VHH binders against FERM domain-containing protein 4A (FRMD4A). Designs and how they scored, part 31

Target 1, 303 residues: FERM domain-containing protein 4A (FRMD4A), of Homo sapiens (Human) (q9p2q2r20to322)
Amino acid sequence: RRCQVHLLDDRKLELLVQPKLLAKELLDLVASHFNLKEKEYFGIAFTDETGHLNWLQLDRRVLEHDFPKKSGPVVLYFCVRFYIESISYLKDNATIELFFLNAKSCIYKELIDVDSEVVFELASYILQEAKGDFSSNEVVRSDLKKLPALPTQALKEHPSLAYCEDRVIEHYKKLNGQTRGQAIVNYMSIVESLPTYGVHYYAVKDKQGIPWWLGLSYKGIFQYDYHDKVKPRKIFQWRQLENLYFREKKFSVEVHDPRRASVTRRTFGHSGIAVHTWYACPALIKSIWAMAISQHQFYLDRK
Key: E = the ipSAE of ESMFold2; O = the ipSAE of OpenDDE; V2 = 0.75 times the mean of E and O plus 0.25 times the DockQ between their complexes.

## First folded at step 14 (VHH)

Design w6 (from v5 with T111P; framework vhh_sonelokimab_d1; at its last look DockQ between E and O 0.79; V2 from the best seeds 0.58)
Fold by OpenDDE, look of step 14:
Structure w6 (fold): chain B 303 residues (1-303), chain A 127 residues (1-127)
Amino acid sequence: as target 1 above (303 residues)
Amino acid sequence: DVQLVESGGGLVQPGGSLRLSCAASGFTFSSYIVGWFRQAPGKEREFIGAISGSGGSTYYAVSEKGRFTISRDNSKNTLYLQMNSLRPEDTAVYYCAKSEYDIIYLIGGRPLYMDVWGQGTLVTVSS
């Protein structure tokens, strides 16, 4: 089947995927285009009919995944799958650059919550990285129109495009003399401080039918109010988790809760265990399940 | 109605072996994790092990690993516990149980949440 893989540098790979091709093999192929050695941070994903990003399971065949029934090639995305608290832990420049490109894309697509002023500062680093030192107001304004630096929401929050541009210019002028590498590092430093960075969000409901966001990250599993992805209501660190459970429309976690002294008949043997359950459509629950397991493994591998 | 019925308990000498069975009814057996627990006199019920719906994955308590084997026959709706090298301290009522879930990812290796229990079968290990 025809597939189109969108790369982080805006290239598109056209592929005819054979029935036996593993997702891991596809990832290897894609990674080769970047001379990427640290492949463990990355994955290939597709968007389902609801707009949710689904990761290919590396141990499965590519064509075994439930792609949307659309005419044309299957659209796949090469993206960071497993985030890290700091790019300083990455070994290769190629990896760092891809993390930067990924972050840039996420911000532009409004997948990460960012205040407008921070967006303007980030935009200045994008300019510094791509164009070097500030030249003129006119040139900067022109470049900003061509670069994915200003998300639509940020623009809508202010009285004019010119205002936004002026703010970017103000930040940009301060970056004079920074190398491309420095600009990338500084950009990522800001992004890594954002509370929504590195979190995979899933829309779920609890037993009472109340909507929540479930966030999976290198830190653990977090539950957020549906209107606030920034401040978690519940935090389940990976080290606190005992078991994960899956069934059709349910995802559950068993956590060690030292505050609970009572042994329930249902969890024989250990005091202080609590079970938290979330509900969603089967497809989404499967996605949550797969990501939770993979993310936990990632956690263990880094420990 | 969901029902689990244990059988195969009895008196066995130390070092002996025993195979317990659990007959399941009232639900799609192959779709659920099932497991074994035991409760000795004066002690809390403890987890022995569990097996996934398909039978592809088994989970054991650390203390029981090696002597006990859990298996299932989905065609017969039956769960099994093979116990070898039995000791007096293995004397207990053994329970089979059903989970609400069909797939588990074990992180800490602690007891599973189970929603339905059998009545139990007594195993006595004594000389």
Scores: ipSAE 0.596, ipTM 0.819, lowest interface PAE 0.4, mean pLDDT 93
Fold by ESMFold2, look of step 14:
Structure w6 (fold): chain B 303 residues (1-303), chain A 127 residues (1-127)
Amino acid sequence: as target 1 above (303 residues)
Amino acid sequence: DVQLVESGGGLVQPGGSLRLSCAASGFTFSSYIVGWFRQAPGKEREFIGAISGSGGSTYYAVSEKGRFTISRDNSKNTLYLQMNSLRPEDTAVYYCAKSEYDIIYLIGGRPLYMDVWGQGTLVTVSS
């Protein structure tokens, strides 16, 4: 079957995928186009029929995944799947460049919550990386029209495009002499500090039907109010967890909490444990399960 | 009406073997993790082991590995515990239990969460 793999540099690879091709082999093929050696941080994703992002399981065949039942090529995305604290832990410049491209895409698509003045500073690093030192206001305004540097929400929060461009120019003028590499590092240092960076969010409900966000990352499992993806209500670090549980529409975590005592048959015999349960459609729960295991294994492998 | 009923307990000599059964009813047996626990006099209930709904994965407490074997027969809705090389310290009430889930991922490896428990069967190991 025909697949389109959308790359982080806006290219698309058109592929005829054979039935036996494993997702790992597809990732290897895509990685070769970037001379990427540190493939462990990346994955191949698709959007399912419900609009949710799903990741190819590397040990399974590509065509065994539940793609939308539309005619035409299967649309796939090459993205960062496993985030880290800082790009300084990465060994190769190719990897760092891909993390930078991934972060720019996330900011532009508004997948990361960012204040508009921070967006303007980030845009200045994009200009420094792509074009070098500031030369003139006119050139910058032209360049900003061509680069995916200013997400729509940041533009809407201010009285004009010109205002936003002027703010970017003020930040950019301060960067004279900064190399491409320094600009990338400075960009990433800001993005890595953002509270929504590196978190995979899932829309879930509790037993009472109240909606929440569940966030998964190398740090653990976080529960957020549905209106606030920034400040978690509950934090479950990997070191606090005993077990994860899965069934159809349910996902649960079992935590060690010495302040809680068993008072029912469900928790009988477990001093200080607590179980937290979330519900969603089976496809989403399966995605949460796969991501949770993958993130925990990544956490263990990096220790 | 979810129910778990243990059987097969009794008196056995040290070094002997015993096979416990747990008959399940009122739910789709093959869809849930089931497991064995025990409680010696004056002690907390302790985990022995569990088995996935399909029977494809087994989980054992480290201290009981090698002597006890958990199995299930989904066509008979029955969970089994084969206990070998029994010692007096194995004397306890043995409980069958059911989880609400069909798959578990162990992080810390401590006792499993269970939602339905059997009434227990007494095993006495004494000469």
Scores: ipSAE 0.420, ipTM 0.723, lowest interface PAE 1.7, mean pLDDT 87
ESMFold2 (binder alone), look of step 14: mean pLDDT 81; pTM 0.827

Design w7 (from v7 with G53R D102E; framework vhh_sonelokimab_d1; at its last look DockQ between E and O 0.58; V2 from the best seeds 0.35)
Fold by ESMFold2, look of step 14:
Parts: structure tokens; sequence; C-alpha cells
Structure w7 (fold): chain B 303 residues (1-303), chain A 127 residues (1-127)
């Protein structure tokens, strides 16, 4: 079957995938194209029939995944699946550059919540990385039209494109003499500080039908008010969890109470146990389940 | 009626073996994760182990490694616990239980949520 793997540098890798090809082997092929050694942070994703993002499971065959029934090639995306606190923990420049490309894509696609003034500063680092030092206002305005540096939301919040360009120029002028590598590090330092960076969000409901965001990351499982993806209402670190459960439209986590003497032993019918449950359509629950297991395995592999 | 009924408990000498059975009725046994727990006098209920719907995966508490074996026979709607090399500290009421969930991913080793419990069967290990 014909597949297109969309790469982080806007290229597409066209492949004829044989039925026995494992997802791990496809990831290895794509990684070799970038001379990438640190493959553990990356995955290959697709959009399912319900419009939700899913990840290829490395120990399964590529063609055993439930792709949309459309004419044309299967569309796949190579991107960061497992985030870390800082790129300073990465060993190779190839890995750092892919994290940078991934972060730029997330900002431009508005997947990360960020104030427009921060967007303008980030755009200045994109210019420094791509073009070097500031030369003139006219060159910068031309370059900004060609680079995907300014997401639509940031432009919408201000009177004109020229106003936004002028704000970017003000930041850019301060960067004179900064190397390409320094610009990448400074860009990533800002993005890594953003509260919504590195979190996989899922729209869920509780038993009463109240909507919430469920966030999954290397830190654990986080529950957010529907109106506030930034400050979690509940935090379930991996070390606090005993079990994950799933059935049809239901995903649950079990928290073991380390202070047994101070708790009622009848919570959810079990002594010393608290179970927290969320609901969504079956396809989304399966996506949450797969991501939670993967993030926990990543957490274990780092420790 | 959804029921789980344990059997096979009794008095056993240290070092002996005992096989517990749990007969399930009133629900489709093969659809559910099932497991064994125990409660010694004056102590908290303790997880022993659980088994997946198909029987393909088993999960054991660390303290019971190698001595206890959980199995199921979906054609007979029965869960089993084979206990070997029994010690006086194994003296407890043993319970079987079922989960309302189809899938479990174990992170820790101490607890497992179950929604239906059997009445228990007493196992006494003493000379």
Amino acid sequence: as target 1 above (303 residues)
Amino acid sequence: DVQLVESGGGLVQPGGSLRLSCAASGFTFSDYIVGWFRQAPGKEREFIGAISRSGGSTYYAVSEKGRFTISRDNSKNTLYLQMNSLRPEDTAVYYCAKSEYEYIYKIGSRTLYMDVWGQGTLVTVSS
C-alpha cells in the first residue's frame, strides 16, 4: 500500500509499504533519513476516521492500523511523541533540530497556547536561525511573508500585519551576533516554559457529563477545567498510580492511598483505593489508553 | 444474580499445597478480568493476583512470586488459585472478585479495583 510520511521539514517520503512491515521498521527508515540516533522521542501518527490523532504502535505492522478509508495514499506524520523538560538532555544536534522543527510547527498550527507578544519574540528567533542578523526592515518584512512564523491568532489580535511585523523587528534587532545554534536554544527555552507544551490533550466528560480536558505527558495524567488548559485541577503523577483501566467509553485511573490509617476503607468498594473515571467515544478512549501506556513506559525508561 | 463462590479452603500443614476454585454465575465470565485477594485477621485486604479475560496475561503481587498460580477455565466459568509451599503467614480468608473493566494496565503491585466479590473461603496454615 502507498503511504506518504510528512516530515518535519515539509518534505514527504513516498513509500510502498508491504503487509509485513512493522511500525518500528518504518520509524527506523524515517530516522535514518535524518541520521537520527535518539529515536525514542519520536513516533509516526495518523488521523483516524473520527478525526482524532493516533500513533503507530511500534510492535504492530503498519497496515494493521485502522486508517481512514479514502482513495490515495495513507497519510502519516513523523513528529515528537515523547517530550522532555529541556533539549539540554538531548545528546545529538540532529535530535535538537527535529525538536525545534516540531515546536515551530506546533506554534504555527496553534497547538500550544501562547501570548502574541511571545509569538513575536519566537518569530525573531526563527528569523535569526534562518537568515542571521537583522539587516533592514524591508528585508525582514519580505522574509516574514515567506516563513511560517506568525500564526493566524496572533495576527487577528492586532490592527495589521505591519504592526505585528514591527513588533517582531523590535525583538530581532536585539539578537545581533547570535548564532544559529543559540537562536534554536533560546527558541526552545521559551517554548519549553509554556504550560501547554508537551501535553497531549483529550476532551473527556465525567460521570455527570461535565466536560474536562485530560492531559497526558511524561509527568503523568492531569485533569483540567474545560476553560483552563494551563492550571490542572487534579494531578496524577506516574508514581502515585496503581492501575489504568478501560472499557468501551470509560477510562479510569487507580490511585493508591499511602496513608491507609487515615482513610475510609469503603471508597469505590475497596480499602485504600481511589478510582477516577472519564468518558468519551470508544475511539478516543482507545487513543487515551494507548497514549497513557506509552507515556508510562517512556517514564520508566528514563528512570 | 451475579455471584462468585469460592471453595477449596481448609486446614493445611506448612509446606503443603491447596487449590482454590471460584465458580462464577449470573454474568458472562469470559468478558471480565478476575482475581484473588486475601485478608488475614486484623490486616488490610491484600491483592494476590489477577488474570486477563482470555487467560493470556497474569498479574501477581511481588510477595507471592513463584508460589501461587492463577488460571481460569472460561468454558466452566471458573477461576483457580493454586497455592504451593504454604506458610503460616498465608492464613487468611481468600476472596475471588471480578472487575467491571475489560482491560487493565498494572503500574503498581498493591491494589486492584473490583466491583463484585465472593463470600470468601478460609485457609489456615498451621501444624
Scores: ipSAE 0.386, ipTM 0.719, lowest interface PAE 2.0, mean pLDDT 87
Fold by OpenDDE, look of step 14:
Structure w7 (fold): chain B 303 residues (1-303), chain A 127 residues (1-127)
Amino acid sequence: as target 1 above (303 residues)
Amino acid sequence: DVQLVESGGGLVQPGGSLRLSCAASGFTFSDYIVGWFRQAPGKEREFIGAISRSGGSTYYAVSEKGRFTISRDNSKNTLYLQMNSLRPEDTAVYYCAKSEYEYIYKIGSRTLYMDVWGQGTLVTVSS
């Protein structure tokens, strides 16, 4: 089957995927295009019919995944799957660059909540990275039109494009003398401080039918109000989690709570386990579960 | 009606072996995680182990130290518990149970949520 893999540097790989090809093999192939050694942070994903990002399971064949029934090649995305607290823990420059590209893409696509002023500052670092030192207002304005630096939402929040550009220019002028590497590091420093960075969000409902966001990250599983992805309502750190399980439309976690001796008739074992359950369509639940267990494994591997 | 029926319990000498069976009916056995529990007199019911739907994955309580083996035959709708090197402390009513969940990823706890239980079979280990 024809597949198109979108890379973080905007290249597209066209592949004829054979039935026996494992997702891991595909990842290896893609990684080779970047001379990437630290592959463990990355994955290949596709967007389902609802627009949700689904990760390929590395131990499965690529063609075993439920791709949307669309005409044409299957569109796949190479992107960061497992985020890290700081890029400073990364070993290779190639990896750092990919994290930067990934972050840049996420910001531009509005996958991360960012204040407009921060967006303008981030845009200035994109300019510094790509173009070097400030040259002129005219050049900057031209470059901003070509670079994925200003998300649409940020533009809509202000009275004019010119205003936004001026704000970017103001930040950009301050960056004089910064190397490309410094610009990347500084960009990532800001991005890493954003509360929505590194979180995989899933829309779910509780038992009462109330909508929530579940966020999976290197920190654990967080529950957010549906209208506020920034401040979690519940935090389940990985170290607190005992079990993860799912059935059809239901995803559940067991949390060790030493303070609550809640022995439910259904639970035999250690006192102090609380169960939290969320609901969604079966496909999404499976996706949540898969990501949760993989994220937990990632957590363990780094511990 | 969903039903689990344990069998194979009885009196066994210390160091002996016993194999318990659990016959499932009223549901698609292969679609569910199943497991074994036991309850000694005056004690709380404790988890022994569980097995995945396909039988490809098993996990046990630490206390079993490899003496117990869980297996299943989906074609026969039967769950098994092989117990070796039995001790007097293993004296208990043994229960099989069914989970409502398709998959359980164990992180740290050996607790399972079960929705259906058998009536239990008594195992007595005594000289």
Scores: ipSAE 0.157, ipTM 0.524, lowest interface PAE 1.0, mean pLDDT 90
ESMFold2 (binder alone), look of step 14: mean pLDDT 80; pTM 0.822

Design w8 (from v5, 14 letters changed; framework vhh_ozoralizumab_d1; at its last look DockQ between E and O 0.62; V2 from the best seeds 0.00; counts 0 for: unsure alone 62.3 < 65)
Fold by OpenDDE, look of step 14:
Structure w8 (fold): chain B 303 residues (1-303), chain A 127 residues (1-127)
Amino acid sequence: as target 1 above (303 residues)
Amino acid sequence: EVQLVESGGGLVQPGGSLRLSCAASGFTFSSYIMYWVRQAPGKGLEWVSAISGSGGSTYYPDSVKGRFTISRDNAKNTLYLQMNSLRPEDTAVYYCAKSEYDIIYLIGGRTLYMDVRGQGTLVTVSS
């Protein structure tokens, strides 16, 4: 089957995927285009019919995944799957660059919540990275139109494009003398401080039908108000989790709770476990499950 | 109706081996985690092994780890428990049990959910 893999540097790989090709093999192939050694942070994903990003399972064949029924090639995305606290822990420059490209893309696509002023500052680092030192207002304005630096939402919050550009220019002028590498590091420093960075969000409901966001990250599983992805309502750190399980439309986690004396008669184990359950369509629940397991493993590997 | 029928129990000397079987019917066998649980005289139920639907993942408590091996044949709808190095404390009625949930990821390996169990088979370890 024909597949198109979108890379973080805006290249597209056209592939004829054979039935036996593993997702891991595909990842290896894609990684080779970047001379990427630290592949463990990355994955390949596709967007389903609801717009949700689904990760390929590395131990499965590529064509075993439930791709949207669309005409044309299957569109796949190479992107960061497992985030870390700081790029300073990364070993290779190639990896750092990809994290930067990934972050840049996420900001532009409004996958990360960012205040407008911070967006303008980030945009200035994008300019510094891509173009070097400030040259002129006219050139900067021209470049901003060509670079994915200003998300639409940020633009809509202000009286004019010119205003936004001026703010970017103000920040950009301060960056004079910064190398490309410095610009990347500084950009990432800001992004890494954002509360929504590195979180995979899933729309779920509780037993009462109240909508929530479930966030999976290197920190654990977080529950957010549907209107506030920034401040979690509940935090379940990976070390607190005892079990994860799902059935049809429900995903459940068991956490150690010393305040609770016993679990139901249908459970075998030690006392002090609390169960939290969320509901969604079966496909999404499976996605949450898969990501939770993978993220937990990632946590263990880094411990 | 979900049916689970255990077999293979009996009397064995300490250090001996037994293989238990469980015939499953009334549900899609391969879709569910299966358990072996046991109940010793005067004691409560305890789980002794679990296996994922595909058979790719197995779980054991420390009490039986290294001695017991759970397996399954999905084509035959049969669950197995190979018990080696049996001890007197392993004496119990052993039950095959179906999971309430489709998939479980055990982090701590301490909690299992049981839906239905069979009538059990008695294993007696004695000199």
Scores: ipSAE 0.299, ipTM 0.662, lowest interface PAE 0.8, mean pLDDT 91
Fold by ESMFold2, look of step 14:
Structure w8 (fold): chain B 303 residues (1-303), chain A 127 residues (1-127)
Amino acid sequence: as target 1 above (303 residues)
Amino acid sequence: EVQLVESGGGLVQPGGSLRLSCAASGFTFSSYIMYWVRQAPGKGLEWVSAISGSGGSTYYPDSVKGRFTISRDNAKNTLYLQMNSLRPEDTAVYYCAKSEYDIIYLIGGRTLYMDVRGQGTLVTVSS
């Protein structure tokens, strides 16, 4: 079967995938294209029939995943699956550059919620990285047309493209003398401080049918009001968790909460234990389960 | 109505073995995590084993790991606990218990969330 793997450098890898090929072997192949050693942060994703991003399970065959029934090649994406606090923890420049490319893509595609003034500053680092020091307004305007630096939402908040370009130029002029590496570090420092960075969001409901966002990341499991993906309502850090539970349409976390004095029969009579439950269709719950397990294993591997 | 009936308890000398059984009915047995829990005289409940609905994953606390083996026969709706190298501190009433969940992933693992338990079978380990 024909597969098309979209890479982080805007290229596509066209493959004829054999039925026996494991997802891990495909990841290894794509990683070798970048001479990437730190493969543990990356995965291969696809969009399912419901429009949600799903990850290939490394121990399964590529063609055994539930791809959309559409004509043409299977479309796959190589991207960051496991985020970290800072790129300063990464060992290799190849890894850092892929994280940078991934972050630029997330912001350009508006997957991360960013104020337009922050977008203009980020765009200045994109220019410094790609083109070096500021030379003239007209060169910058030309370069910004060619670079994926200004997402549509930021442009729509302001009177003109020229206004936005002028904001970027103001930031860019301050960067004279920064190396390519310094620009990447400064860009990532800003992005890593954004509340939505590194969070995998899932639309779920509670037992009463009230909608919530459930966010999974290296920090833990977060519950958000449906209209506020930025500020979590509940935070479940990995160190607080006793167990995770799964059945069909429900996902539950069991939390150690020493402030809770009362005992329930469902916790073997232990005080300080609470269970929180969310519901979604079985496919989405399976995706949440897989991500939760993998994120916890990632947490343990780093600890 | 969910029913869990334990059997196989008795008196055993230290170092001996017993095999407990639990007959389950009233629910789709293979869709739920099953547990063995115990209660020593004057003490609270303590979990001693867990097994996923499929039987593919098993779990034990350090106190029994390597000595106890949980298993299930989903065709017969029966849960088992093989207890080897028994010690006097293993003396307890042993209960079969049902989760409302299919799969568990242990993080801290100090407790397990259970739905219902049986009436128990007494295991006495004494010289």
Scores: ipSAE 0.550, ipTM 0.816, lowest interface PAE 0.9, mean pLDDT 89
ESMFold2 (binder alone), look of step 14: mean pLDDT 78; pTM 0.793

## First folded at step 15 (VHH; framework vhh_sonelokimab_d1)

Design x1 (from w2 with S57E; at its last look DockQ between E and O 0.59; V2 from the best seeds 0.66)
Fold by OpenDDE, look of step 15:
Structure x1 (fold): chain B 303 residues (1-303), chain A 127 residues (1-127)
Amino acid sequence: as target 1 above (303 residues)
Amino acid sequence: DVQLVESGGGLVQPGGSLRLSCAASGFTFSDYIVGWFRQAPGKEREFIGAISGSGGETYYAVSEKGRFTISRDNSKNTLYLQMNSLRPEDTAVYYCAKSEYDYIYLIGSRTLYMDVWGQGTLVTVSS
């Protein structure tokens, strides 16, 4: 089957995927295009009909995944799957660069919540990385139009494009003398401080039918108000979790909560354990399940 | 009504072996994870192990790994616990339990959430 893999550097790989090809093999192939050694942070994903990003399971065949029924090649995305607290923990420059590209893409696509002023600062680092030192207002304005530096939402929040550009220029002038590497590091430093960075969000409902966002990250499992992805309502760190469960439309976590008085579990459960349950369609629950397990494993591997 | 009934308990000498059975009824047995727990006098109930609906996956408490074996026969709606090299500290009431979930990922390995429990069977290990 024809597949198109979108890479983080905007290249597209056209592939004829054989029935027996494993997702892991595909990842290896894609990684080779970047001379990537630290593959464990990355994955291949596709967007389903609902717009949800689904990660390929590495131990499964590529073609075993439930791709949207569309005419044409299957569109796949090479992206960071497992985030880390800081790129300073990465060993290879190639990996760092890909994290940068991934972050840049996420910001531009508005997958990460960012205040406009921060966006302008980030845009200045993109300019510094791509073009070097400030040259002129005219050149910068031209370059900004060509670079994925200003997300649409940021532009809409201000009176004019010129205003946005001026703010970027103001930040950009301060970066004079920074190397490409410094610009990347500084960019990532800001991005890594953003609350929504590194979080995989899933739309779920609780038992009462109230909608929530469930966030999975290197920190654990977080529950957010549906209208606020920035401030979690509940935080379940990986170290607090006892078990994960899922069935059909239901995903549950068992958490050690020393503060909760022995909720008389109908069942002879251990004192201090609480169960939290969320609901979604079976496909999404399965996605949550897969990510939760893999994310936890990733957590253990780094511990 | 969902029911679990344990059997096979009794008195056994140290070093001996015992096989417990749990008969399930009132639900599609093969669709659910089932497991074994035990509770010694004056102690908290502890998880021993569990097995997936298909029997393809087994989960064990770290403390019991290798000495106890869990299996199931879906054609008979029966869960088994094979206990070898029994010790006096294994003396407890052993419980069979059912989970409401199809899949479990063990992190702490201390306990499992189970929605239905049997009445238990007493195992006494004594010389």
Scores: ipSAE 0.733, ipTM 0.879, lowest interface PAE 0.4, mean pLDDT 93
Fold by ESMFold2, look of step 15:
Structure x1 (fold): chain B 303 residues (1-303), chain A 127 residues (1-127)
Amino acid sequence: as target 1 above (303 residues)
Amino acid sequence: DVQLVESGGGLVQPGGSLRLSCAASGFTFSDYIVGWFRQAPGKEREFIGAISGSGGETYYAVSEKGRFTISRDNSKNTLYLQMNSLRPEDTAVYYCAKSEYDYIYLIGSRTLYMDVWGQGTLVTVSS
C-alpha cells in the first residue's frame, strides 16, 4: 500500500509498504534519514477515521492499523511522542534539532499556548538559526514571510503585520554573534518553560457533561478546566495511580492516596477507592488509553 | 438484576485445596472483567485477582504469590478461584465482583475498582 510519511523538515517519504513491514522498521528507516540514534522519543502517527491522532504500535505491522478509508496514500507523520524536561539531557545534535523542528511546528500550528510577545522572541531565534545575524529590516521582513515563525493568532492580536515584524526585529538585533546551536538552545529553553509544552491534550467530558481537557505526559494524567490548559485542576501523578480503566466511551483512573488509605483502615467499611471518569467517543477513548499506557511505560523506563 | 453468587466455601485443613465458583446472571458475562476479593474479620477487603471478559488476560494482586488461579467459563457464566496450599491466614469471606470496564491497566496492583459484588462465601482454614 502507498504511504506518505511527513517529516519534521517538510520532506515527505513516498513508500510502497509491504504487508509484513513492522512499524519499528518504518521508524528505523525514517530515523536513518536524520542519522537519529535516540529513536525512543519519536513515533509515527496517523489521523484515524474520526479525525484523532493515533500512533503506530512498534511491535505491529504498519498495515494492521486502522487507517481512514480515503483515496490516495496513507498519510503518516514522524514526530515527537515522548517529551523530556530539557533538551540538555539529549546526547546527539540530530535529536536536539528534531525536537527544535517539532517545537517550531507545534507553535506555528498553535498547539502550544504562547503569549504573542513570547512568540516574537521565539521568532528572533528562528531567524538567528536560519539566517544568522540581523542585517536589515527589509531582509528580516522578507525572511519572516518565508519561515513558519508567526502563528496566525499572534498576528491577529496586533494592529498590523508590520508591528509584529518590528517587535521581532527588536529581539533579533540583540542576538548578534549567536551561533545556530546557541539559537536552538535558547529557543528550546523558552519553549520547555511553557506550561502547555510536552502535554498530549484530549477534549473530554465528565459524567455531568461538563467539558474538560485531559492531559497526558510522562508526569501523569492531568485534568484542566476547558478554558485553561495551563493550570491543572486535578493532578494524577503516576505514583498516585492504582489502575486505569476503559470501556467504550469512558476512561477512568483509580487513585490510591496514602492519606486516604490510612483513614480507610481506621474507618471500618470505607473503601478508600477514588475513581475519576471522563467520556468521549470510542475512538478518542482508545487513543487516550493507548497514550496513557505508553506514557506510563516511558515514565517507568526513565533513569 | 445483576447477580453474583459465590459457592464452594467451607472448612479445610492447612495445606488443602478449595475451588470457589461464582455464578453470574443479569448481564452479558463475557463482556466484563470479573474478579475475586477476600475480607478477614476486622480487616479491609483485599484484592486477589481478576480476569478479562474473554479469559485471555489474568491480573493478580502484587501481594499474591502464586497459590491461587483465576479462570472463567463463559458458556456457564461462571468465575472460578482455585486455591491451593491453604494456610490459616487465608481464612476470610471471599467475594466475587464485576467491573463496569472491559480493559484494565494495572499500575499499583494492590486493589481494583468493582461495581457489583456477590454476597460472599466463607473459607475457614484450620485444624
Scores: ipSAE 0.619, ipTM 0.822, lowest interface PAE 0.6, mean pLDDT 88
ESMFold2 (binder alone), look of step 15: mean pLDDT 81; pTM 0.836

